# Miniprotein binders against Biotin--protein ligase 1, chloroplastic (HCS1): the designs that were tried, part 12

Target 1, 330 residues: Biotin--protein ligase 1, chloroplastic (HCS1), of Arabidopsis thaliana (Mouse-ear cress) (q9sl92)
Amino acid sequence: AMESDASCSLVLCGKSSVETEVAKGLKNKNSLKLPDNTKVSLILESEAKNLVKDDDNSFNLSLFMNSIITHRFGRFLIWSPRLSSTHDVVSHNFSELPVGSVCVTDIQFKGRGRTKNVWESPKGCLMYSFTLEMEDGRVVPLIQYVVSLAVTEAVKDVCDKKGLPYIDVKIKWPNDLYVNGLKVGGILCTSTYRSKKFNVSVGVGLNVDNGQPTTCLNAVLKGMAPESNLLKREEILGAFFHKFEKFFDLFMDQGFKSLEELYYRTWLHSEQRVIVEDKVEDQVVQNVVTIQGLTSSGYLLAVGDDNQMYELHPDGNSFDFFKGLVRRKI

## First folded at step 22 (miniprotein)

Design Y5 (from X1 with E17Y)
Fold by ESMFold2, fold request of step 23:
Structure Y5 (fold): chain B 330 residues (1-330), chain A 94 residues (1-94)
Amino acid sequence: as target 1 above (330 residues)
Amino acid sequence: STIKIRFKIEAMDMEIYIEITVSDPEELAEIFRWLFELAEWYGADELELEVTVDDPELAKEIAELLLKLLEEAGAKDVKVEIKDGEVTVRARLK
């Protein structure tokens, strides 16, 4: 490839001596790579003082890592002040990283080359990606629901522990998070099946303390309790991994059924009436159905006015999955 | 001969890539049926399957097997292409 001005420094941080030895090994072998042959420099946490500004807006590695009590997830951290994609870091290096490793950045920008589009995404957003493994392909996409639930429960847990007002974060199926009718976060998962396992990479964005684009959790909190202690990205991420590890173990042991009651209390769609579109003789006919829950494959389960049960699928033509829903009789 | 299978499923805004390496061609029918059943589980309207093999005669046999299994599964508009040791199949499931 051509010589590029694109370069990236990745700071490696381990919870214990086990993860620290992994970090040293990765640095010594320079084992991590990014797409488009972006040059990567690996830096141990002990060496990284120059990358972290004396500014509370930078992600605090020690604060996060001190909060971690999990056994698998969040124990190995990769951080950079800015990245084109936290998801690329963990997905392209899946086999080199401990499963459960997390990549965090303060600012995520478009991946067209660092010189051309250096700054697009603001600080204050919690931007992270992490990895996991699954074996059963029939339940892999349901991981999005487990992650969504872990995010909402983490926010509740941090608010409760700090004595803060309730912030009612809701789930919009399949992978969006909302508060007061405005989007505050999203989840994006990909998977590659290799060697009889589904390698899953999970990306999450959550508007915690960014002033724009629309709203963030701290803006909502200021409106409810102007002088309260505000939410920090580090404490939410720590709570996330604590909740996620518990929910993931339940999911893998007992299936999504074990989480469904909490999920349906948290999502926006209980008894929601939605319009579905059917094609009849090249014309679109609209019908109304009522959402009942999720099917076993993870799509929307609904009942029509004809009392028939349907599985609802997005048509793929809109970012809003509820525009153009297509029903399939069960 | 080494046979490499690449397959993609999109479900609920999640992309799942499946990459399988097979050394025994007798395992192929079971693997292809598993992939087709997974696609049907998620209600896929169309599928695309790529198989890479370095033996042109085996590539022909694999293409024939895929056509047979897709017909048995009720697939429509099946299109098969063999080029430079790669078998590409596209089909409509609904």
Scores: ipSAE 0.801, ipTM 0.920, lowest interface PAE 0.7, mean pLDDT 86
Fold by ESMFold2, fold request of step 23:
Structure Y5 (fold): chain B 330 residues (1-330), chain A 94 residues (1-94)
Amino acid sequence: as target 1 above (330 residues)
Amino acid sequence: STIKIRFKIEAMDMEIYIEITVSDPEELAEIFRWLFELAEWYGADELELEVTVDDPELAKEIAELLLKLLEEAGAKDVKVEIKDGEVTVRARLK
């Protein structure tokens, strides 16, 4: 059997002296832990010469940090060339990290004892997780929609800035991203309510420059503009935080209504007809409803042929949330 | 005496864990109502609530309070278990 000691190195990088001093404090106390008791070694960016090589196509910490203009999100970065989960890093260490800290890895793999829903990624995939706080439990899951929108708008913004064609990234409810009918990304959020706040950890995977498992943004771009410069993970992540911080502020101040029109232009489901299953006595009856949008709780709003409005819920029997939808009259 | 409350909601493929530490039992009714309202907001069919307390008499009082509040919320098939300083309540909301 191979040695069972798991270990990882985490490189810490701050945007300003404030975040750099936080990084030094964390390193000196070795303050970060992982849930599987993996040994963690904390390294300041200046000390990580062996891990930060431009010729490896590793995530470029300086390129990312130079792009950051936010005042809250993305200002403290944790990077490792490979991790079992960026989400575990930020969620398990939520109270030790500045809120808005981001963990990025070049390769995410399923370690032994991992949960069944772990996102695995090859190099070229933008894999990151970051943190935020919310106070209203009735809107916490809607953060997934805000994140999705920030990803799609970030891709558009980078393409615009580089003079590239628009890549039409669409949202598949509730947390998937698609291009040309193929999945290119996904979002995984969890929250723990403690000390009167919802601590939210957001994980995102986006196929930027990985040829597998399905398609990636650069493959789509090459088909549209073969001689153009390609998208870099660092540019997309920087643009993401710029968009996300603005959208998050709007969301917190004005509710999801402020983003709703843009969201419906970006998702796949406007006026989509879907099949729902009702159980009446001993019979399963299928009905067709038409998606109208989202309810205030964030589920699908639909209208039936009976002109009644329904809230649609997944039944939990399928990884495709649109299989086995059940309706509840509003 | 400290009272620890653990509650979980799943909504739109997001897991929300609620962990509350309470020192004043007078706050419990408001907290439990808030949890039940949140579960109803997301359309939960069933709920499960775990409360840890180191006082058996307080555990009994908490269980009685939970039964009362779940009845007020229209819950059905309410089941309460008290073991090793933990009160576990399961109920059907739909």
Scores: ipSAE 0.789, ipTM 0.917, lowest interface PAE 0.7, mean pLDDT 86
Fold by ESMFold2, fold request of step 23:
Structure Y5 (fold): chain B 330 residues (1-330), chain A 94 residues (1-94)
Amino acid sequence: as target 1 above (330 residues)
Amino acid sequence: STIKIRFKIEAMDMEIYIEITVSDPEELAEIFRWLFELAEWYGADELELEVTVDDPELAKEIAELLLKLLEEAGAKDVKVEIKDGEVTVRARLK
């Protein structure tokens, strides 16, 4: 893992002539930057023959782009076989890229400045980041829940389309994805508010086809149906953008309430009993509360043994948000 | 004078950076109230806000406005520092 790269090649691919002309413009101006002054080379898809080999388990640009039926998201693709961070590519170049652009890499390393928050990935993981805009700061973090739902529904749809067994991908609040008690993915969002808009950059990592020693979706699938076709990263990403664009439209038009029932069926926490820590004088005591759902701010809603409602907050001392939860009376 | 406001919210493992450039000081009260309401919406225990301005007299007026608005919001332990055209405010919301 490296804190910075000395040089980097980015392959640009557009769904239609509109996006292709954007790609040509970016290449001609060499207008994309990375945060550590890494030298960037921009390459059009038509020029990328030596970077992508079908038998090398590289991301298949044509397969993905042929699958895209969206109007906004996933129509402009940036790919590199190796990157320090797909999130840095889209976030630092937000204004130069069409909103909804996606950056994908086959292998990701630790990046400069965010090493403990970087999803490091071997080949076979689906690692991508994309952009969107929002206007209401009171709902911006809920985008993580919309993205999570789109991932779980995409996996379900691809399995159904291919006649595969159901893989029960579950959501661990606020931004983790699990199967059979093991983490298979995660979501990282940041936002910068400028000019009355929240510019949101969404990073997603999903263990689709990575080898040992980690588990992945295809390993789970092989255990259930060893003779079946396996999941491809390109199929999942295409299905993701189809689901996400529809869910995002519902979310923007009707709020998270429109997705809430599906979210509670998909997350791990329905009726979950959790331990919260309260301070009484200079002593820490533990109480048990039962998770009921989400508050309007997007924190956990719980009921105590006193039948009162609480909002649960992480205390900030652990990467596991369920360690050290603090309750606040509503 | 150009007024630059920097504010950060962390909610549900998401970092939201707010950078606002203001040319008209009459907009500041509206902006500050919006930031404070957003912090309260996400249940922040503490608030930190940074304002950069190159006019020392305007910096003092901004500091006075921030004190007034934070008291109206019920903030505790409000601390204001003015140094080299930067106004830094820290306050406890709970």
Scores: ipSAE 0.792, ipTM 0.915, lowest interface PAE 0.7, mean pLDDT 86
Fold by OpenDDE base, fold request of step 23:
Structure Y5 (fold): chain B 330 residues (1-330), chain A 94 residues (1-94)
Amino acid sequence: as target 1 above (330 residues)
Amino acid sequence: STIKIRFKIEAMDMEIYIEITVSDPEELAEIFRWLFELAEWYGADELELEVTVDDPELAKEIAELLLKLLEEAGAKDVKVEIKDGEVTVRARLK
């Protein structure tokens, strides 16, 4: 059976004439590729207006693009109704795309999750990936925390602007998002150092309107205010890029220290007691430490009952980072 | 001779790939030190480094340089393999 190479359609949208000319150039060259060599069809937004059926659940390109007032992020959009991975689109085409380009899909069927798990995204999930550049390799992982903060603040901003009840999205270190003890999102970053820069691809999944597999923001909202207007993916993504650009500028200018207070107010781990495993003379010894914050490298900072400060490292074997922590003396 | 360096760091559930193409062998020592410093900064227990080079004699020189720099960094259990112009180095940093 010839598996019909399901052609992937990518709709290219530019906020301004600059990004629109990039979109035309990419289309004319047919330069965008997927790592699996899937046949890509490039379509301009101007041509796609007649192709986007009124599926009430498709990402509204015009709504998103009209919301964007950023200088660098989210000004060039790639949308597809169905993708293997938004992350693969932006990472594989990093050199062809403007820095800050975003790829969004309605359905992702081979999304990268933690530990090589496939994140299947049902309809109503906000799934996107975008690009950025960094120079200092020592702070590259901290971008996950900046992204996490920007998502949490974006949800707050949309709720506030719409007169909705507050949805308290919290951060589970290093890269998960929780509401009421349930996972509602996650961040995946990869970087490639080339030409003296760290090319960072940031993937985000946020459960907005998908009730499965856990919960979503709109389900939480309906529980608090049954007659309330629902959150839209486009609104959250627009608000995200506004928050992210601001936080990224603060991070690049002043370091992560400028965001630490907000991070510690937003995370789940303030004064959390955790069990760490030490290897002493081939014996595993369990110790309890109290989380104090983050180290300069981005690991958990904790204090022992001995009043010694420790950096907590993942053991690399545990699915839950908090079940596989090893302490290192600072 | 074109020298290609490949290095991977895993930190806080993020994969950082470092790919460097070097044309001047004199830059290698600085690049390798920088890579080792990054690995140490992220508290790596093990280091794996791949260097591709078309010249077999330069591959030996690179292997010797890596051994020296890893020894200077206090690395243990250093293994260097040279095969078909590929130098693979593995070491324990802790």
Scores: ipSAE 0.763, ipTM 0.912, lowest interface PAE 0.5, mean pLDDT 89

